# VH-VL binders against q8k2p6: the designs that were tried, part 8

Target 1, 141 residues: q8k2p6
Amino acid sequence: KYTSVCVGREEDIRKSERMTAVVHDREVVIFYHKGEYHAMDIRCYHSGGPLHLGEIEDFNGQSCIVCPWHKYKITLATGEGLYQSINPKDPSAKPKWCSKGVKQRIHTVKVDNGNIYVTLSKEPFKCDSDYYATGEFKVIQ

## First folded at step 1 (VH-VL)

Design F03 (framework fv_fiztasovimab)
Fold by ESMFold2-Fast, scan of step 1:
Structure F03 (fold): chain C 141 residues (1-141), chain A 122 residues (1-122), chain B 110 residues (1-110)
Amino acid sequence: as target 1 above (141 residues)
Amino acid sequence: QVQLQQWGAGLLKPSETLSLTCAVYGGSFSGYYWGWIRQPPGKGLEWIGEIYHSGSTNSNPSLKSRVTMSVDTSKNQFSLKVSSVTAADTAVYFCARDQGIAVAGTYWFDPWGKGTTVTVSS
Amino acid sequence: QSVLTQPPSASGTPGQRVSISCSGSSSNIGSNYVYWYQQLPGTAPKLLIFSNNQRPSGVPDRFSGSKSGTSASLAISGLRSEDEADYYCATWDDSLSAYVFGTGTKVTVL
């Protein structure tokens, strides 16, 4: 199990409602949204897009971070990739919300006496976002 | 009908920078990713990357260190540069529109440009 | 190494049905939509099938796609001489973070 790491203070994210940190050599983004903290790998599972520069929007009742590169929608709570299934050959068909499953590794966030702590998650054993978070595949800038 | 016109230098020496441009006619430039795919002689297709009208890129990690893409929205053009070329970069290079819309992770390229032959030789 | 494996060649006579397989893994075909491209000799590829089984405008219904698990298939019914071409499957690979193409299949009309 990883030890928890203090990444900052609650007062430091009041205006932007997000921050970035390096935890055990892993880059993460922490979002503060609707009174809750969410942490995940900073690089989108799809192509390493910078999630800390994305917008938070609600889709199908779930709060998501939207990757600025391909507009991939990732749930803040579970790291699931959400998408609308549409048929371009039948535009009258109603779009459906679907999930690709857990694609973005999420991490545990705890607040204690105004300090924000992140604990890296090892579950699931392999997650698509790992490709951009470790080794030679780490995205630069 | 959307049409892609491509051009650039065809003959290069090792270590030089490959530069190609693609221009979009007959349709909207904004709202799509614009991609590059190459095909070495007698081999299959390899995706290089793609760029959005905002300048945001998505590149094949195996080529990322040598690849730079750019857009000129005033001319509806996008460009590819590949640095430090070797004989392995000899290929026909195609530009294409990524038609993927409203479905995350959707990649389908239509239409394609005619291709530009690039030869790297000493 | 290509991550999507296709047979190198397939052949048939006019009017026959030809099927081309495309084998991948859970990180590519198993998790993502499959696409098929047709490349006539000396030309750029053209989109033939998108989103597993959909046809763009202008593609005849004798071309069809399917996907099951980590494999996909392209079927060409009523084979014609003008179908002689290279065919490529393609999909996104989550592990490589890249759009990947299959090894390609040369279809010969005898």
Scores: ipSAE 0.000, ipTM 0.487, lowest interface PAE 19.6, mean pLDDT 83

Design F04 (framework fv_fiztasovimab)
Fold by ESMFold2-Fast, scan of step 1:
Structure F04 (fold): chain C 141 residues (1-141), chain A 124 residues (1-124), chain B 110 residues (1-110)
Amino acid sequence: as target 1 above (141 residues)
Amino acid sequence: QVQLQQWGAGLLKPSETLSLTCAVYGGSFSDYYWGWIRQPPGKGLEWIGEIYHSGSTNSNPSLKSRVTMSVDTSKNQFSLKVSSVTAADTAVYFCARGTYVEYSGSYTYYFDYWGKGTTVTVSS
Amino acid sequence: QSVLTQPPSASGTPGQRVSISCSGSSSNIGSNYVYWYQQLPGTAPKLLIFRNNQRPSGVPDRFSGSKSGTSASLAISGLRSEDEADYYCAAWDDSLSGYVFGTGTKVTVL
């Protein structure tokens, strides 16, 4: 585990319901949604779209951030990519919700005395969003 | 029916900035990608980039340092600027509407409506 | 460098079947949907096939697409003189984080 880093105050995030931060040289977005805090890499796992500019919507009972670039649906709680699949063996069947597995690296958020702390996650040791999380893809300057 | 109308400067000198605009009629501007594609004389198509109605952009890595895209949602217009042009930028430039698709874990978009093209010539 | 390779030309006589190949890699065709665009002389491209093998409204069933591994193919059956055009495949490329077009194929109807 990384050392936890204070990224701001609860007061500030509750005005906008999101914030961005740099934690150990890694850019993250923190969402406040339905009374819970969620942190993840700021860049979408597929093509690096800016998740902090996306909208939060519920799909198949799960709250997701929707990437503004390609409409990728990423669960806030687990970082899973959700999509609808049509069964080729039954073309008349209604689409089913499926998961691509954990694609977006999520980080742990803790609140203490009104301060928001983020601890970077190392699991899984490789995550698709890692490619866009550091180096020349940085957004926050 | 969706119609894309494009315009901009057709003749440029090296080092100048190319500026093109595309206006969308007969359809929704929101929830689509708005893209630019170019075609040099006698050659194939090259994707330049796209912009979402929110202003978020993605562009061809080979052009990224010279390309700026913008959107004006109140006018249903989007624009392309390419700085420091050279003869290699001579092409017909097309604007197009991109529809996002995701299925079985795969993703992409396709261009279902295209503008008629604007010829841009860079010469001294 | 062009990432999707097509033959530069293909030809046939009216009524014949013409097939156009499109060769890519695991980062583009191997992982993502393939699209085909038709460009008639002097016009803008038009979407011909989307999602590997689907036709937009108004595209005749003479046009069909397929994808296998890192390659795709466009077939034109019952070739007609008005099919004379340039055809381009396209796909998203994960390694480039961008949309790529094929090198293009000029179809001539003899």
Scores: ipSAE 0.000, ipTM 0.555, lowest interface PAE 11.6, mean pLDDT 84

Design F05 (framework fv_fiztasovimab)
Fold by ESMFold2-Fast, scan of step 1:
Structure F05 (fold): chain C 141 residues (1-141), chain A 120 residues (1-120), chain B 110 residues (1-110)
Amino acid sequence: as target 1 above (141 residues)
Amino acid sequence: QVQLQQWGAGLLKPSETLSLTCAVYGGSFSGYYWGWIRQPPGKGLEWIGEIDHSGSTNSNPSLKSRVTMSVDTSKNQFSLKVSSVTAADTAVYFCAKEYYDILTGAFDIWGKGTTVTVSS
Amino acid sequence: QSVLTQPPSASGTPGQRVSISCSGSSSNIGSNYVYWYQQLPGTAPKLLIFSNNQRPSGVPDRFSGSKSGTSASLAISGLRSEDEADYYCAAWDDSLSGYVFGTGTKVTVL
């Protein structure tokens, strides 16, 4: 199991609404959005794009970070890749929002006494974003 | 649709270096881990290690000092070297694709195996 | 360090159900997904079960997996002669940061 790591003060992130940190040799981004904290691997599962430079937008009622490189949409709460699918046999149909499942590893954020703590998550045991993790980390331990 | 083809020297003398290569056809090399597993005659399977398209490796701690893996992304190939071989390294060596998307870490596609014999 | 323990053999007659156990620890089966591989004589292993209890396309529903605590089990119902093979469980081991395989079970159809 990983220990929690203090990455900063609550007052600092509330001004920028995001920060980056290195936790146990793994690069993460922490977002503050709509009163909640979300942490995930900093590199997008698709091609390693920098998620900390992306825009946060809502899709299908879920807040997502949008990768600046290829506009892939990743839910802040669960790390799911969202996309719009169309029926190839009925191209006139309205696109439907779908999930590719959990693609981006999310991590646990706790606030204690004004300090923000991140604990790396082992679940799922392997995640697509692990491929782009920095240092010696390929799989969370 | 992804297929793995493997090759390398099959006969070695003790103290030599084992060298095997695996080529990936019919699919993307990026986005997966590529692994090596071996099986001594009449024995079970032993994981050797894995490598990704960037050349980042992870290997079995008991073999780590003797194992070197590499990738050639221009050819969609990855390779295994095991130094200072002994008779205990005699095995069929398999390369495999590790798919960790929804299948999460499964070795879903395997090469056919290369027999390596270490003898005098 | 840790190797998953399986019985060395299991046998049954055609149509019977056989079960193969796989015992591990908290650092492997207790914390991670379990996989099962079938190896027919002279062939490479084939993925039979992933994520504890899921089947790849093309694997008959006669094969099923389960996991409880630090142990897993593979069940083969309606046993057939073509099921004669070696079966291996596998899991990621947190302590090793690597995969461990079971000791293997040879299934014989009598």
Scores: ipSAE 0.005, ipTM 0.518, lowest interface PAE 14.2, mean pLDDT 83

Design F06 (framework fv_fiztasovimab)
Fold by ESMFold2-Fast, scan of step 1:
Structure F06 (fold): chain C 141 residues (1-141), chain A 122 residues (1-122), chain B 110 residues (1-110)
Amino acid sequence: as target 1 above (141 residues)
Amino acid sequence: QVQLQQWGAGLLKPSETLSLTCAVYGGSFSGYYWGWIRQPPGKGLEWIGEIYHSGSTNSNPSLKSRVTMSVDTSKNQFSLKVSSVTAADTAVYFCARGLTMVRGVIYYFDYWGKGTTVTVSS
Amino acid sequence: QSVLTQPPSASGTPGQRVSISCSGSSSNIGSNYVYWYQQLPGTAPKLLIFSDNQRPSGVPDRFSGSKSGTSASLAISGLRSEDEADYYCAAWDDSLSGPVFGTGTKVTVL
């Protein structure tokens, strides 16, 4: 339903491995990681932390962007929030890796003739990151 | 055992800034979220916001423009300021520790301060 | 402010079982754990139930929690006069990215 928007050149992102863009008034971050492009809402679904300033790290075999504010872990491929389940009543119990489901809205990235295009997703399920995607939460100007 | 001691101004005039401080004893300050909840007389609980020991904050959108939170890690203290107060800000203010079932998220509050009564009188 | 709906009051006699409902939506109770707080007159709230149905150390087993769909319930069995208090449910709200509290229920022991 959204038209694709050219956000930059492939050569530029591969040096920095990330870039930010405004697509149809929505702020997104694009990551280049392990040969693949991933786009998502720029502000973390938890508290609106700036994901473009975060670090990429693997958890339980999945590459994640880690929010710099509260260290939330978001999968690059699916936008899932990963966490370790802890029993506060029994702190000796071993934690387990779990998923909260898709919390961060991801967008489609396509490369054509050296140009990077982003197409916004509007999935039926509302993503938590939608709250921070507009208005006063903008991080790019 | 964790203890939270809170203090601050009790009586304010409209338009002034409310300032409250909470000190943490008997437990680790780092690695936890520290929150503020208020309760107007005869009413329910309203979440104000939270701060991580690093200084990162998250607050109730309806209060965000008037709320400032800060931490002093050298003293294991965190503070709340609410600007431009009105009679609607009259409440008992509680500080609390956020205990997470997920690393990095406040899901509930396991330890609470005793509360500080704040009255805004015209 | 509060987005979880509770009955304003509930009452029972000593030894009776009382239940307090808490109604939310898919963005809060339907997706996230429910917590219950007990507030005795003149005191700070105390965590009574966490993660829908778990009890902290020191909370007697006559307090129990349950959740179904977008609603939760707190049950108090063997009601005692010391249980006269305000009870609040709470849950994380995905739309607001913050915790929300219920409207509160005053429990009276007749």
Scores: ipSAE 0.000, ipTM 0.489, lowest interface PAE 17.4, mean pLDDT 82

Design F07 (framework fv_fiztasovimab)
Fold by ESMFold2-Fast, scan of step 1:
Structure F07 (fold): chain C 141 residues (1-141), chain A 125 residues (1-125), chain B 110 residues (1-110)
Amino acid sequence: as target 1 above (141 residues)
Amino acid sequence: QVQLQQWGAGLLKPSETLSLTCAVYGGSFSGYYWGWIRQPPGKGLEWIGEISHSGSTNSNPSLKSRVTMSVDTSKNQFSLKVSSVTAADTAVYFCARGTYYDFWSGYPTNYFDYWGKGTTVTVSS
Amino acid sequence: QSVLTQPPSASGTPGQRVSISCSGSSSNIGSNYVYWYQQLPGTAPKLLIFSNNQRPSGVPDRFSGSKSGTSASLAISGLRSEDEADYYCAAWDDSLSGHVFGTGTKVTVL
């Protein structure tokens, strides 16, 4: 149902490796990382933290954006929430990496003739980040 | 048993740079944030900042312009520098291990489960 | 600076119950978990309660925590002389993107 929207030029994103945009009234962040473009809802699924201000780090072989509010780790490619399970009864044990499943809605990014296009995704039908994608939580001014 | 050992210069003059180091023993260095908290004489606790095992930092906004943190994963050590010190920086400085997630709830949490013994830093003329 | 407000002192006699309040706002306690630290004189703080009401191994069940709205409370039942210490609440603050601590409460065992 959604048409693609031109959000900018490749030359504009490659210095900061990220940009924000409003696509069909939905706020998104686009990351450029390791030669690939990734788009997702701008507010973290947990409590609406601003993902465009977060840091990109690799965890368990996956590139993630780390929410600056609560350190939630979200995979760039799939929108999965990654976490480490720890046992306070055995604090010397190594943490184990786990996934909460797809929590952050990701969107499709295509590059055509130097232009960056974002197409909003309806999949999954309902995603945790949807709660923070409404007007009350807008971050782009 | 997880143990944090800390050291650094304890006596400074105004305008100098404070430098402290913390070493981690008996536990995993990866998967945690490594933080610094200070306590002025007779006062409460103030969070300074934290650094991930991969080097990503987060600092108290009131101190951010003066704070630099670094990590040496080959030695399981992390360090704090505070520039342009004044008498207000006189405090006991603690390093601590910060958690990402609570085991029992499964939700992100931010608590410090192991602390170093503290390093007394005095800034005086 | 401390953002969470605690009473500066609390006292009781051995065997009594002492309660310490911790007041915050929607950006910290209202949206995040609360932690409590015990600091014995001359020592580093020690984690006493995590995730509002959970105890680490080695912390006796005399210590309990609770949270309601933008406030939290630490209760010490069966007060003992070794409980004489400073107690600090703490939480993540969304508006600061960082940790905040309470003003601290000195518990005296009379």
Scores: ipSAE 0.000, ipTM 0.524, lowest interface PAE 16.4, mean pLDDT 85

Design F08 (framework fv_fiztasovimab)
Fold by ESMFold2-Fast, scan of step 1:
Structure F08 (fold): chain C 141 residues (1-141), chain A 122 residues (1-122), chain B 110 residues (1-110)
Amino acid sequence: as target 1 above (141 residues)
Amino acid sequence: QVQLQQWGAGLLKPSETLSLTCAVYGGSFSGYYWGWIRQPPGKGLEWIGEIYHSGSTNSNPSLKSRVTMSVDTSKNQFSLKVSSVTAADTAVYFCARVEDYYGSGSYLFDYWGKGTTVTVSS
Amino acid sequence: QSVLTQPPSASGTPGQRVSISCSGSSSNIGYNYVYWYQQLPGTAPKLLIFSNNQRPSGVPDRFSGSKSGTSASLAISGLRSEDEADYYCAAWDDSLSGYVFGTGTKVTVL
């Protein structure tokens, strides 16, 4: 059961469209994109790349943060890993967008009176990004 | 279709800075990571680092402090600098594209430049 | 240089099957995908296998990869003279936050 934590004010994030915070000893990044706030674990589920330094791009109609280390695409809304599959039997076939499922833990963002609050999510019980979320992988000193 | 052409100073003295450039033809420069790998004479491959078209970098920790990478998106080029060179930096240097393939979710080096020989002589 | 360990050489005659091992640790092969690169004499390396066992377009099905625990293997079936090359495994290493390559295996035909 995690309590919500105030991480800053709306005025502060509107300029850079992102911020980092430590919430209950967990490092998170908060993105402001197309009028919506999204929070997730700061390190990419693949190899711990710093997502707060990545670019936001749209793929298959979904806004994603692109990990700066290996261009892994993570949906802002659900934390899903997106990729394109190619049919090995038919190389001329059009690639299809697929999801690896939820790989990056997302957290709840709430705005109240101009203050931004983050509540850590316990769902799913185990998430691939958890490996990089605490301890020796800390980014924020 | 994608071709990488590379060039730079091939003969250096110890303590100088190595500078190499790679140009991309036949494909999109934007949306990819671009990497550098080296191979000392008669030895195996060593990853140096990679850069995204936006300028974000990731590099081999063992080469810490000596490596600088940059991009010029208007020319479809990316560059590598290695400072304070020694004889241990003598190698063939390759540039390469990093790509996601067949839904693997992992990135790989799918197109390589032909290599540039760099010799550091005392 | 922290690298993945491969045998220095492997050999066979045309039509034979050769297998190349690649040994790592939990932080590289154990947790991550394995790649294989072929380097013909005097040329740049070329991608041969990705995601442990997948082949890029244009790579014949004679080449196959596998992974078990902290080890990987490349198999070349129906060996041909044009397969004579150096082969390198590769993987991301979580402890180093970087790609590592294997020590390389020289495959000789005939």
Scores: ipSAE 0.006, ipTM 0.549, lowest interface PAE 11.1, mean pLDDT 83

Design F09 (framework fv_fiztasovimab)
Fold by ESMFold2-Fast, scan of step 1:
Structure F09 (fold): chain C 141 residues (1-141), chain A 121 residues (1-121), chain B 110 residues (1-110)
Amino acid sequence: as target 1 above (141 residues)
Amino acid sequence: QVQLQQWGAGLLKPSETLSLTCAVYGGSFSDYYWGWIRQPPGKGLEWIGEIYHSGSTNSNPSLKSRVTMSVDTSKNQFSLKVSSVTAADTAVYFCAKSRYSSGWYKYFDYWGKGTTVTVSS
Amino acid sequence: QSVLTQPPSASGTPGQRVSISCSGSSSNIGSNYVYWYQQLPGTAPKLLIFSNNQRPSGVPDRFSGSKSGTSASLAISGLRSEDEADYYCAAWDDSLSGPVFGTGTKVTVL
């Protein structure tokens, strides 16, 4: 397992409600929302859009980051892609919220003595956001 | 295209310190781990360790007490020192770019040509 | 010390298919991606396969990788004389917190 990395002070992120960091060669974004910290890969699983520039909105009772490029919705807590589907047999029916499963890799955040620590997550084994997490797709620098 | 150029000691006596340097050309130095792998004559590959541009390191536990790595970000260089060498440290030493693939998995996508190090009395 | 076990040698004639096995455990191949490196005589290793079965740009499609349980395999189709080399598998090992390499397989083209 990778070691945890101190990425900043709790007092600083509470003012901006987000920050970016490089943790063991991986670019991550950390969000502070409704009293909780959430970390995930910085680039959206769909086309590598910059999630740190997106807006946080609630959909179907779940807080999501909305990718600014194509408006894909990603749950802060689990990294799931949310979308609205229609019944193909009744297109006039109200759309239903559905999950594409875990698409965005999330990472563990721990706060200790006012310091924020991020530990990279190995699980799930393969995640769609992995493609944009390294190499030529860097957002920072 | 990324190119790694390495240099350092070729012949050493037991108890001396091995010192090797690797320079990175044609690509970004920051935000990647840079590693060292060795290969004794007629044997397989052994990972020594890796270093990030901040100076953070990960090392093979069996070598950790003798291994020191450093970076010079202004020159896009990183270095390896192995103290108290013995005949068992005789090997070809390679520097390599460590790439993050998925979660915390790593692999090596570019390698230097290798430096032959011989430890003999 | 090498942790992953490979056959010491494999051979074939031009045009044949050659397969190289790599055997590990749950802490390495069983839990992590597998990588393959090709080492031509007198040269540094080069990445041949990453993430079990993906090819870097410039690697011909006659090289392919696969993984099942705690084992992996590299297949070389249409064997050519320039494929004569040592081949090494590799994977991250959770218990050692670092990459481990296979014992290596020398492929000879007869």
Scores: ipSAE 0.006, ipTM 0.497, lowest interface PAE 14.0, mean pLDDT 83

Design F10 (framework fv_fiztasovimab)
Fold by ESMFold2-Fast, scan of step 1:
Structure F10 (fold): chain C 141 residues (1-141), chain A 122 residues (1-122), chain B 110 residues (1-110)
Amino acid sequence: as target 1 above (141 residues)
Amino acid sequence: QVQLQQWGAGLLKPSETLSLTCAVYGGSFSGYYWGWIRQPPGKGLEWIGEIYHSGSTNSNPSLKSRVTMSVDTSKNQFSLKVSSVTAADTAVYFCARDEGYSYGFDYYMDVWGKGTTVTVSS
Amino acid sequence: QSVLTQPPSASGTPGQRVSISCSGSSSNIGSNYVYWYQQLPGTAPKLLIFRNNQRPSGVPDRFSGSKSGTSASLAISGLRSEDEADYYCATWDDSLSGYVFGTGTKVTVL
């Protein structure tokens, strides 16, 4: 296993319901939502928008972070991009929620004795958000 | 104190399949990409590819059609097969641990096996 | 044909500073981290530098790396006889979708 990194204490994130951290030179945001912790790359896969400044809303029964720049919806649990589409074989059908697949890299969060640990995920091998996770797109030093 | 022990066939005939195995000792097998690099006599290094403990692979496109990699997580081993060998496949083959994160384009081999000499001759 | 070009050889006397260049393009060095490996005669390569300029534990500070634009450089200060080896730069190449090594430089200590 890749080394887990302690990023903070439960009591701190429970008040703000989010925090940012640098884990192995990678900038991540950790969300506390509905009793669960979720971590992902800090920059949105679409155009690098700052996800730690976004709003959390539920769509199609899934909790999502909404990018403040272009309102792209990313599932907290899986990093999938959600959107609404119309069935091309039946244009009179109601719009339905669809997934673009995993676009935002998510990371593992573990809590032990009041401390929050993040372990970076190497899967999938390549992910759209990777483009914004390096170089000059960094927001934390 | 991670060590890589490698073994496999040393002498092959053209058209045969090269098969090499690398075993990981003294450290975790999970959480790393495990790679293969080769070096023909008197020449430089060539990256062959790498495999994650889940079985996900990434390989050199010039070799991709001939290369198969696999993992055996129960034995902490990974293996390389190169089909349809020719004299151009004569090289020392190294296995290595990639400590880098692929999603950062971060590729570096921090632990290396000692190498296995493979000779392809008639 | 290699995409990362190094001089075939470099030489110095004990105590001198030797620099090895590695030239690439925007699709490799220009976009990605650079790594350096040292290969002593008859041995496996050893990681010398990662992420442009970082040293693994156990690598002396006589070895340093740098990157500017599409080129990188390895510097060996206070050259010693045990530094006689082949040195390879390496990086990811976006256009080839693969990890590439430089042509290699043989460092001779006179």
Scores: ipSAE 0.005, ipTM 0.536, lowest interface PAE 11.7, mean pLDDT 86

Design F11 (framework fv_fiztasovimab)
Fold by ESMFold2-Fast, scan of step 1:
Structure F11 (fold): chain C 141 residues (1-141), chain A 121 residues (1-121), chain B 110 residues (1-110)
Amino acid sequence: as target 1 above (141 residues)
Amino acid sequence: QVQLQQWGAGLLKPSETLSLTCAVYGGSFSGYYWGWIRQPPGKGLEWIGEIDHSGSTNSNPSLKSRVTMSVDTSKNQFSLKVSSVTAADTAVYFCAKTFGGVIVSYYFDYWGKGTTVTVSS
Amino acid sequence: QSVLTQPPSASGTPGQRVSISCSGSSSNIGSNYVYWYQQLPGTAPKLLIFSNNQRPSGVPDRFSGSKSGTSASLAISGLRSEDEADYYCAAWDDSLSGYVFGTGTKVTVL
């Protein structure tokens, strides 16, 4: 059981559309995008790039944070790594958008009376971003 | 940095209730899980359970019926009670800070010095 | 009881390499990170390795961890007299919904 942690006020995030926080010794980024809040581990699952400095772009109808280090695309809603695959046996076919599955741990965000609360996710059992979520890879203070 | 100070009853009779307290200094109490681990003489470590500042607990299923944990956020303290003790509860009891972020990343980064508890008949 | 199995003892001379195995199952080591704790005589355990193979600040690089399938290993290279201690592996166990420790290994420096 993980308890929810108040990380700030709505007015703190509405101008910047993102904020960072430490929740139960875990560094997270919270994004405000298209009227919705999304929280995930702050470091990209690929090589620990700082996702709070990344750009939000839509790919195949899904809003993603793009890691500034290597341009890996991570869905805001589910933490899936998106990529374009090519069929080597049919080079004339257009690339298709594919998912590597959930690679970036997503956390629950709730707003109550103007306060933003984050609850850390226990699912999935293991997630690639967990490697960079430990204290040795801290980006916040 | 984080320091854990623990104390409580050291000598008990069978059927009594074991009571231990741990105080947190040098770090934030809220936002973390705080746990208990015990070690019987000459044996290995056994996880007892954990509690957060809101009173939410997880505990070892084999001990769950006898274990009660509580928290006093005003004092940055958490406590362990084990009811109906027997000689099998004789151990050194440690309090510890849990990395309570996610299940897959679950470890104890700071430990108290331990409190020896002896249950004699 | 401990859920993860370790050899009861290991020994070496100064400068040698010693390795400690830790055997689990799919519900613990097979699905979750492994941690290692060092317990010097008369002291509380100290975190030595986290997330399979990472060292906390202050732990020398002589200590290294690895994981393969449902087993893990701790290696101590350049063994020193101050490494004489009990070593415990640990992991979260999904089926128990709890943290489990290994049976422990006493390392003796000859």
Scores: ipSAE 0.005, ipTM 0.508, lowest interface PAE 13.8, mean pLDDT 83

